Miniprotein binders against Ferredoxin--NADP reductase. Designs and how they scored, part 26

Target 1, 346 residues: Ferredoxin--NADP reductase, of Oenococcus oeni (q04hb6)
Amino acid sequence: MDNEIFDIAIIGAGPAGLFAQFYAGLRELKTALIEATPRIGGQITALYPEKTILDVAGFLGISGRDLVNELKLQTDLVDSKTFLNSEVTNLKKIASHFEIEINHHASFLAKSVIIASGNGSFSPRKIDVPGSSEAEQSGMLTYLLPGLSEVADKDFAVVGGGNTAVDYAVELIDHDCHVSLIHRRDNFRAMESSVTKLKNSRRTNFLTPMKITGLSPKKEKLEIELQSVPDGAVKRVSVDRLIGGFGFTASSRTINQWEEFPEQFNQGFLTNEAQMTSIAGIFAIGDASIYPGKSDLIATAFGEAPTAINQAVNYFDPDRGGPQHSTSLNKKEVFKHDRIKSRYNS
Short names: E, the ipSAE of ESMFold2; O, the ipSAE of OpenDDE; V2, 0.75 times the mean of E and O plus 0.25 times the DockQ between their complexes.

## First folded at step 19 (miniprotein)

Design m3 (from e2 with W21R L24V R25M L28V Y29Q; at its last look DockQ between E and O 0.63; V2 from the best seeds 0.54)
Fold by OpenDDE base, look of step 19:
Structure m3 (fold): chain B 346 residues (1-346), chain A 81 residues (1-81)
Amino acid sequence: as target 1 above (346 residues)
Amino acid sequence: SEKVTIRFEADSPEALEKALREIVMRAVQLGGEVYFEFEGNELYIEVEGVPKEVLERIAELAEKIARELGIKVKIRIKEEK
């Protein structure tokens, strides 16, 4: 990884992290947003994407998904880097910088760190069979639906028995894919209407009751080894992609393994008025932060983000002038992308 | 390792989502590892990685939430020997 030192590393791409990224961009800071999952939006995306949020300032009501989309659109206006599928496995102070290790393999360097990890990381439950890591690395195994614009007539496998797997399968067949649905039981514990839709579809092949025992990425196809649960008979199928449709896991376990571990209370990092943790140069915002009188609201997190960013600047560059009001910012210099020029020049 | 399994049943997806959020938040705060999956009109949650006493506390919370939301809950604490 390029010996690039970021001004700020933001851990977690939830609402707090996304807004922090945007605000850091407004201040022309070299910022890395680091997210463990393949998705932005944190808990909103994971738990309640369709829920209407009423307590975010400036909105009469906005869905979780829409809020995340709007936040993403803001981040697109500024020059920043987002790193998905990057679990922060270690945080270490090295001289005047921080080393942020990701996935036990790579690291980032930053002058300051903002922890926006929320109440833990939400990760899909992974398949752990021979070849699963290789399949995931090749992109042949995923835990999210791919872009659906180019999936027509492709062969997918989906593994799981709950809503996630069934919903994935439904969405895939609605986009003219072929789906092999793998489950260890004949009975699915999902929405009956969705299961019925799959049963009535000629594009759905049920591989039940079967379990995956191995994965073999080939040049163009993924070979899946299956074992029949009742009799142990082995079957092999080849697909373009396998999608893991299990539930999700939530844990703070990885964070608890960091070398630089700020003081916590109830898995929240204790912060002061500057949103700084017990370790100078490490800040926390949103649900990752705890302080007296905190309101556990997205709106609060949005207030905390600018505070943390501004204080981070004060930490690594105290001679840099104070935050300028956004109204004083030269929009032409800050917004590099042409799309904003059209909305604000009208 | 000991784990608690919680199964909520509700006709309202919103009720299940609320139950999920509250349990996950509390379980993670207590240092637990949470697995969850929606299963039709049910929500399945597993919590592990914490002492039995904490699992019992999470179970109690689940019962409380179920009462408050007017939904059904089934709770099991399993000792994996």
Scores: ipSAE 0.572, ipTM 0.867, lowest interface PAE 0.6, mean pLDDT 88
Fold by ESMFold2, look of step 19:
Structure m3 (fold): chain B 346 residues (1-346), chain A 81 residues (1-81)
Amino acid sequence: as target 1 above (346 residues)
Amino acid sequence: SEKVTIRFEADSPEALEKALREIVMRAVQLGGEVYFEFEGNELYIEVEGVPKEVLERIAELAEKIARELGIKVKIRIKEEK
């Protein structure tokens, strides 16, 4: 994936980013959709999957989950790339392109960028004990859930006492992992139902009140040194992986570390009528953008996405021409799947 | 070092997320280092690395946000031992 050059990199896979990816596909553009979390859909999938949304044009009410599913069906019709678990950690201009750095060590190039996420970048709070750097470099210490397709019966440790740690533990249990949950107190500050689920599971081992005092990666396992908070007694456990769940940090070094960082006002990137930010070739849509008269609605974002895509084309390739109406695309050349027929036949 | 701790409480995760975005953005713009975690129906935020006067401005913003969103907030400015 290094050295690939995309026409457009789209940062954020909420509804705005998903629709932008689909529309770019109708324009036959090479796009990368980049999402920091393990799943598409953004906040409505994560926080409000069953909430009915009444003001999405063309639907007589639609749940957040169903809206994202419909958008996914659209993106499946076009040939594009989606990169999950991919945090954009830097953005810089190199010659006529933008270099987009992912997870501090991977990168690709794009001719233009669309920012479709509203929060900038948060970093997980890191464990800082003897051996933690080596454990992280080995891949045995992480701060986000791994891909869950083949993790059954693996031994995980999760450390933390809030929603992040408890939610990670629940998701691992739901995928048939064994989980040691480490926290400096016996009480967790998390949703009661989630804590109860963990207490009722034979796959959960509570290691509380304890704190981690050292990490030692071995050939195939990570050794965790623990210290009992009440009496200082030392205990050692061995797991396949440790996941840190201490919440998140942000600072000017974390959120504002992009070399090409557009001007912001009141949470959003300032844009003009073309959805272009203060940096030529970088656009913003949805909750990421702000301009006079902006309405923060999904309906508005769906209009902004085609504008940003077409203006990005005008920026890097004005000879490609303007937009075509979708009814003028009866040729099957733009779709890789006959899913439209299958959907309405089913 | 001095820090402000802010604890929002709401039944709506949407309200807590909006409060988070407003506080984090402003605190970072003012040079603060922010830590946050969701704890049940509460959002816990710490801001440090700035003078007390800046922490007081962040506290005032947190109260304003809570009023605008109709949610509960508890705020304390304290020194670490």
Scores: ipSAE 0.582, ipTM 0.884, lowest interface PAE 1.0, mean pLDDT 83
ESMFold2 (binder alone), look of step 19: mean pLDDT 86; pTM 0.846
ESMFold2, look of step 21: ipSAE 0.480; ipTM 0.852
ESMFold2 (binder alone), look of step 21: mean pLDDT 86; pTM 0.844
OpenDDE base, look of step 21: ipSAE 0.548; ipTM 0.858

Design m4 (from k6 with E16R Y19W; at its last look DockQ between E and O 0.85; V2 from the best seeds 0.61)
Fold by OpenDDE base, look of step 19:
Structure m4 (fold): chain B 346 residues (1-346), chain A 90 residues (1-90)
Amino acid sequence: as target 1 above (346 residues)
Amino acid sequence: SEKVTIRFEVRADSPRALWEALEKALWEILRRALYLGGEVYFEFEGNELYIEVEGVPKEVLERIAELAEKIARELAKELGIEVKVKIRIK
């Protein structure tokens, strides 16, 4: 990775991190957003994408998914780099900047760090069978839904028995896909209405009670080896993609291994009025931050993000002018992407 | 490695109440488990929440189990709903 020094490294692409990225962009800071998972949105995306959030200012109500989308669109207005699938495995202070290690093999350099990791890293539980790694590398095995605009008439398999798998299957059939739903039991533990929808769909094939025993990526199709749970009979099916629809794992272990480890209380990094942690130049926002009187709200995180960004600037460049109101910003200079300029040029 | 499995079963009169209960249960367990250095797996299963916690000593797993029972009682009282919890330590 080029010896590029970022002004700010933001760890975590949840709502707090996304807004921080945007605000940093408004201030024309060289910013890296670093996310461990393949998705932005953090807990919102992982836990409640369809939940209506009522306590975000300016919205009567907005779904989690829509909020994340809006935040993403907002970040697209500014020049910033996003690094997905990049777990911060170490944080180290080097002279006047920080080294952020990614996946134990890569690193970023930044003048300041904003921890927006929420309550931990959420990762989908992976399937571990022969060929799973190869299938994942080829993109034939995923744990997230693909872009659904061009998936009509494709053959998907979804494996799992809870809400995640069932919801994935429902979404796929709603986009005219064929779905083979694989589960080790005949009974699904999911929302009854969703299960009923799948049962009533001619696009859903139930492969139950069966377990996956192997995966074989082929040139165009993924071959899935299945074993019947009751009798051990082997079946093979070929699909375009397999989606792992298991639950999520959460862990803070990686963060706990950082060389630079700010003081924590109840898994939140203790922060002052500047959102600065116990380590100068490291800030925390959102659920990653804790301070007296904090409200655990997305709205609060949105307030903390500008504070952290502005204070980060003060930390690494104290001679740089203070925060400018967005109304004073030259929108033409700040917004580099043409697509949304029309929406804001009014 | 030893783990605790926790299953919350909620009977709520509305999807909103159901979600509120399950989410609250999840967050309480997550916060405690992660704080203690555990790894948490979870899945929503209709009116149930399934949680596995591992990576901590047995004594900690037992404390998490006790917490789960407490949460169930508190949620039931707070929300006026039925909350059952099934716990297994392996």
Scores: ipSAE 0.563, ipTM 0.862, lowest interface PAE 0.6, mean pLDDT 87
Fold by ESMFold2, look of step 21:
Structure m4 (fold): chain B 346 residues (1-346), chain A 90 residues (1-90)
Amino acid sequence: as target 1 above (346 residues)
Amino acid sequence: SEKVTIRFEVRADSPRALWEALEKALWEILRRALYLGGEVYFEFEGNELYIEVEGVPKEVLERIAELAEKIARELAKELGIEVKVKIRIK
């Protein structure tokens, strides 16, 4: 990564960044998609994976999770690099390139930059008990639902007392999982219908009022040490996975500390009609971009992405020609994908 | 560090109106608090939205508290619903 030069670095893997990555691939550009969190999807997968979005062109309603999955299918058709768990900690101009520093340590070069990250980063509040770091590193402790297609009859624990925890538990029992729901209180602050559904399910085990006091990942299971809140009694349970269902912390990104920091207005980067910021070669799209008449919608971001990509090419390679919608995709690979096949055969 | 806690409680006729109000309240607080350099914790809790803001001076926390009261009034008016807010500065 230290010696690699990209045509475009795209910062942020929400819907705007994912579509920009796909379009850049259609232009046969070498791109790096950089995401600070462990997964793609940005705010949608972090906050609202199940919420129906009504105004995405081509869909008569689509959940946030499904939208991100569809965008991922598009990016799978092109050759590009994605760097997860990678915070851009500095951006510096070096001759005709930009040096992009990742996690205060590694760096690489790009000919242009597209900022596709929103107003801040969201991180789930994490459990901090003996063994929690090891449990997370093993993958047995997470803070977001896993893919649910093949999880039937697995044992999950979910910890928390608000909507996130209860919604996670409901999703898991709807997919035939067994769920131990752990909370410091007997009462949950969540939708009454959801709590009632959990109480009526034979797949739900309420471990309340209890708190987690330790985690021990074993070869195939995670051991959870619990303590009863009223009497201090210790209990241990063993599950396949523990999901933290707490709220989220949001903070300003560290981009205001970048050496190349474009002009902002109302927490967005000012852009012209080319989606270029105040710094030549740096573009912004989606929630990162602001200009007169901007509607902050996914539909708007999807239009901004091709503009920014094509104008980035004009910036670093103004003599390059080629069709705006030309494809270099392997048509055999496109038609082999099971989801694409099912659409053509339905 | 000092912090403000804010709890919006919404009573609405439909889940869509409820969700719209809670989302808008979150976004308005996030926009202002992040602009002012704060860190925000939030959690959706049934008909309620719980928010903590910290990492800024007390005077800024007081301005965010005033904003939260304004947001509750504006949401109630705009959406025709009941919005209560409970605020503590610790």
Scores: ipSAE 0.532, ipTM 0.855, lowest interface PAE 1.3, mean pLDDT 84
ESMFold2, look of step 19: ipSAE 0.515; ipTM 0.852
ESMFold2 (binder alone), look of step 19: mean pLDDT 87; pTM 0.862
ESMFold2 (binder alone), look of step 21: mean pLDDT 87; pTM 0.861
OpenDDE base, look of step 21: ipSAE 0.529; ipTM 0.849

Design m5 (from k6 with D13K P15F; at its last look DockQ between E and O 0.81; V2 from the best seeds 0.60)
Fold by OpenDDE base, look of step 19:
Structure m5 (fold): chain B 346 residues (1-346), chain A 90 residues (1-90)
Amino acid sequence: as target 1 above (346 residues)
Amino acid sequence: SEKVTIRFEVRAKSFEALYEALEKALWEILRRALYLGGEVYFEFEGNELYIEVEGVPKEVLERIAELAEKIARELAKELGIEVKVKIRIK
């Protein structure tokens, strides 16, 4: 990676990290958002995207999914880089900068770091069968839904038996896809209404009770080898994409291996009033932060993000000046994307 | 590798109450397991939450199991709902 030094590296693309990215962009900071998973939204996306959040200011109620979408739209307004599938495997101080190692093979340099990793690194449980790595590399195996605007009439497979798989299948059929739902049991343990919807859909093919035994990426299709659980009979199906929907794994092991490891209490990094950790230049926000009197709310995280960003600036560039009010920002300079020009130039 | 599997089954009057209970259960287990250096797998399964914890000694798995039972009791009491927990250590 080119000797590019970021002003701020934000670890974690949850609500806190997304808002921090946006706010950093408002301050015209060169920012990298680094996310271990292929998804933004952190715990909201992982746990209950459909849950109504009531305690976010300015909303009577907003779904987790919608909140993440709105946060993403904000980040799209600013010039920032997002790196998904990038697990921070090491954090090291090098002179006046930080080196953020990703996936044990790549690194970023930043003047400051904001930890917005929540309570741990969440990753989808992966399929481990012959050909799974190749399928994932080719994009034929994913653990996320693709952009749904272009999936009509495509053949998908979804594997899993819980809410994740069933929700994926429902969303796909709602966008006129054909879905082969693969599960090792005939019975799904998911929301009954969703399962019923799938059962009533002509677009859903149930491949149960079956397990995946192999994957073979072809030029245009993914061949899935399946084995019947009760009798061992082998079946092969071809789909455009396979989506893994097993659930999520959480681990703090990677964070615990960082060379620069700020002091923690009860899984949170101890922070001061500046949201700074025990290590100067490393900040923490959201569920990654702990301090006396903290409220564990998304709303609080949104307050912490600007604090951390502003204090990061003070750390690496004390002469740059204090926070500017958004009302004082030249919208034309800050918002580079044309879509917003139309909403705000009206 | 030894693991503990925890299944919470919640009977709630509303979807909101269901998710509140399951989410609370998840967070308490996650917090403890991650603190202890464990790896946690979880999946929501309708009115159930399935959790696997591994990467910790058997003694720790047993403590997590005890915690799960405690959580179930506390949630049931706090929220006025029925919470069942099934635990298996392998």
Scores: ipSAE 0.542, ipTM 0.856, lowest interface PAE 0.6, mean pLDDT 87
Fold by ESMFold2, look of step 19:
Structure m5 (fold): chain B 346 residues (1-346), chain A 90 residues (1-90)
Amino acid sequence: as target 1 above (346 residues)
Amino acid sequence: SEKVTIRFEVRAKSFEALYEALEKALWEILRRALYLGGEVYFEFEGNELYIEVEGVPKEVLERIAELAEKIARELAKELGIEVKVKIRIK
């Protein structure tokens, strides 16, 4: 973080940003991929991981989750740094570099910037009760599903009454977790089939109508203080993790406060043929970018990413030379991957 | 402070058509509201999408309300489905 100078800072870890990071790695550039949320994949995978995408070249349909997984496999082949839970709160020009401020206090330098954050940034609505800050700092309170590979038989609580909470609970019982579903009302505003699935599962414990009044992280468990809504009776429950399943708050206020804020049109940053914005050294790709003839497709963003990377190099290091043809890019390191090796050993 | 609340209700024959309609409605509102400096809260609630926009002048909230009405009509026409919208400016 501190005192590091990157060739390129890429803001946003959706599909466009992930591919830009991969391509920059093939060019042997030092990149920082910066994502405000706890996960890569962008808003599509956070909201619609199961949505089938039909217009990604080379795939006869691919889910948003699977697309992000494939992009991660690519980024794992290259030497790059990813900053999750990191909101860019300011961007300013310092001599020949850009200073990127993270979370209002930390900063680092980059020679150029690529904006790949599509429609703004999302933050989950958070619980504000005694002990919630400590619970979150301990990792026992979160607002997005964890990785689900090693969660069987864990005891989770989920709080909320809409699709988010119910979908989280369904995913957890599908992975053999025990789930206490906490809501201030007996009824849920969610898909009826999902609610029915939860009611029919022996792994689901409905704690309704109840609200959370306090949280106490202990050594191995999180203690949740609950209050019955009708009569105020207090109850305590102990779980491994609590997940807040409320809706999302979205704001572009932070990006609007950047000292270097490029010109926009129709909510996209205006770019030229080089994907450069109105500010030299700052580029935009994917849904963040707008120009005559733009199509808002993942396929388009994948083409824009190499252009932006190569033009960023021309901006900060014109003596480096132009891009190699793809068959020549870092082929030795890429061909070491087992998936690729098995194709060439047939 | 003043805010607009918007609730889209969609009746569609398939989950795919439902998601397409609600997703389009969300992104159109988000795109406009965020560009104008607004704060947006949203939550999917079954076949409904709930949206709150605040942090902008009333005139901007009124433009967003008009956009929400337009989105409902356009989605209903384009997708051949029933889209209702309820809007309140507080």
Scores: ipSAE 0.505, ipTM 0.848, lowest interface PAE 1.3, mean pLDDT 83
ESMFold2 (binder alone), look of step 19: mean pLDDT 85; pTM 0.845

Design ser (from e2 with W21S L28S Y35S E37S E39S; at its last look DockQ between E and O 0.55; V2 from the best seeds 0.00; counts 0 for: pae E 7.6 > 1.5)
Fold by OpenDDE base, look of step 19:
Structure ser (fold): chain B 346 residues (1-346), chain A 81 residues (1-81)
Amino acid sequence: as target 1 above (346 residues)
Amino acid sequence: SEKVTIRFEADSPEALEKALSEILRRASYLGGEVSFSFSGNELYIEVEGVPKEVLERIAELAEKIARELGIKVKIRIKEEK
């Protein structure tokens, strides 16, 4: 990896991290956003993408997904690098900068670090059958609902027996999809009303009690090989996409392995008024941060991000001066991509 | 393996998120594998891979969190027969 030293490394691509990335870009900082999962948006994407958030300033209401999309669009305005599937496995201070190790293999160098990891990394429980990796790589196997604006009349399969799978199925049929619900039992461990809704829907096909034994991505369809649990009979179905609905796991264990381990309280990093942790040059924002009087709001995290960025600048470049008001920024110089200039110049 | 299942119920998804956060923060010190699902007005959390005594502590913690947040909780400890 090129001996590139970033001004700021941001750990976590949740709302706080995304906004921090954008703001760092506004300050023309060389920034790396490092995310453990294959997706941005953190808990919003994982837990409530379709829920309406009412307490974000400037919005009458915005869905979780839309908020993440807007945040992403902002980051696209600035020159920054995003690294997905990059779990920070170590943080080490080297002279006047930090080495951020990812996946026990690669490393980034940064003058400062902002921890925006929220409550940890959320990973879906994955299906592990022949062809699953290929299906996931092709996008035919996912563990989150896709955008639902263009899914009408598509054939989905959902696998799982809990609320996650059932809710996915319900949401899909509500958007005029056909759903094959796959579960190893006839009984679902989900809200009864939701299950009843599915049973009453002509768009729902129950493939129970069955297990997936293989996946075969084809050019346009995903072929799913199923086996009947009671008799072993094999069935094959073809769908546009398979969604794994097994729920999520949370991991914060890797943070405990860092050589540079800031002080924590209740698994949050203790921060001061500058959002700085117990280690100079390492900051924390959002749910990763704990300080007296903190409000656990996205809006608060958005306030913390600029604070951390500005204080990071003060840490590694005290002579650079204070932040300029965004209104004084030359948009032509700050925004590198022409396509978005047209929306803000109107 | 023995596991505890925690079901939080709240009208606010933010309350459920907070409940999850609190469980993850406080229970992480106790060890175990934590899995969860978020659905509608319910949050399901499963913890396994720890002794029964620890599962009971997690259950107590969940009840405490529920009280603190003013939300409903149902807890089930399954013993492997």
Scores: ipSAE 0.303, ipTM 0.700, lowest interface PAE 1.4, mean pLDDT 87
Fold by ESMFold2, look of step 19:
Structure ser (fold): chain B 346 residues (1-346), chain A 81 residues (1-81)
Amino acid sequence: as target 1 above (346 residues)
Amino acid sequence: SEKVTIRFEADSPEALEKALSEILRRASYLGGEVSFSFSGNELYIEVEGVPKEVLERIAELAEKIARELGIKVKIRIKEEK
């Protein structure tokens, strides 16, 4: 990321940030979408993946997971960059650009910045054992439930001993999955009724007290190496997926430590009608922004995103011209991916 | 280190979601590592990695949020050695 210059850096990959990235792509801008956690979707993906959201315009109700998937399809259509596991740890003005520091050492430059990190970002607590990075990259290790409509009779492992792991296991057995529940103790720190439900189910296999010592992704299965806590005996199991159920941490916004720190009111960044903060070239949208009459809704954020992008262009490149309606765009020159483009060129 | 545990209880999942959002929004500048989980009609939140004075401020904020939302809350500040 060193020495790379972007037109716009977008901080936060919740719905507001995802839509801003897509819209910036329609404007043919070079953008970086920066997300501190390993996943897009923000609070919706972490907390409400199956909850139906009724007030997103254009949808007759849509689940949180489906909304994020649709937004991802939009961002995949345009040529843009997304940086996961990337916490913005400092923001500094350098000449006419902003230097964005990532994870306390790496940095890049942007001509403008959009803060789209709403009322918090969530990261799951992760397992760190040999093979865990490869297992996660393959999709066989995750930290959120998958879509559950067609998972019957698949073999899952869930690891953890608290409410998150027990809730995941209950949801999976309720959808006719087989679940190996892995924990380093025989006791779970979770609702007793939920633990009892798991103990009474033929679909639950308790692998306790055991700890995971290694993961090996194969073509269709994930091999899990376990070690019995009392005697050290090694056991291996093979499952379709492993889900980490260790709960979440919420990173505080990294806003009080930045050298360029915009003015706030009630923990939101004050913005004008252009979505610009007190610092020229820095904008805020979604739950990150506050102004008279603001409603903290996804619908509001989706309107704020185009305003912020277009005003950012006016800030760093006023001669570029204003926005064009999407019906007037040359789809062949705007979209990067032919397979996705046929969805729109048909 | 010391930590605060906050247990919101409500008959509405929406109220619990709002309580979490309000804690994160109002306490973001107080720092600390925040852990949370949902279980049934309860939301468990744990904050650590800040001085005891900050934990007490977070506890007071949690009580204010519970009163504003009309939901139950149980709060404990525990020393972990």
Scores: ipSAE 0.012, ipTM 0.483, lowest interface PAE 7.6, mean pLDDT 81
ESMFold2 (binder alone), look of step 19: mean pLDDT 80; pTM 0.767

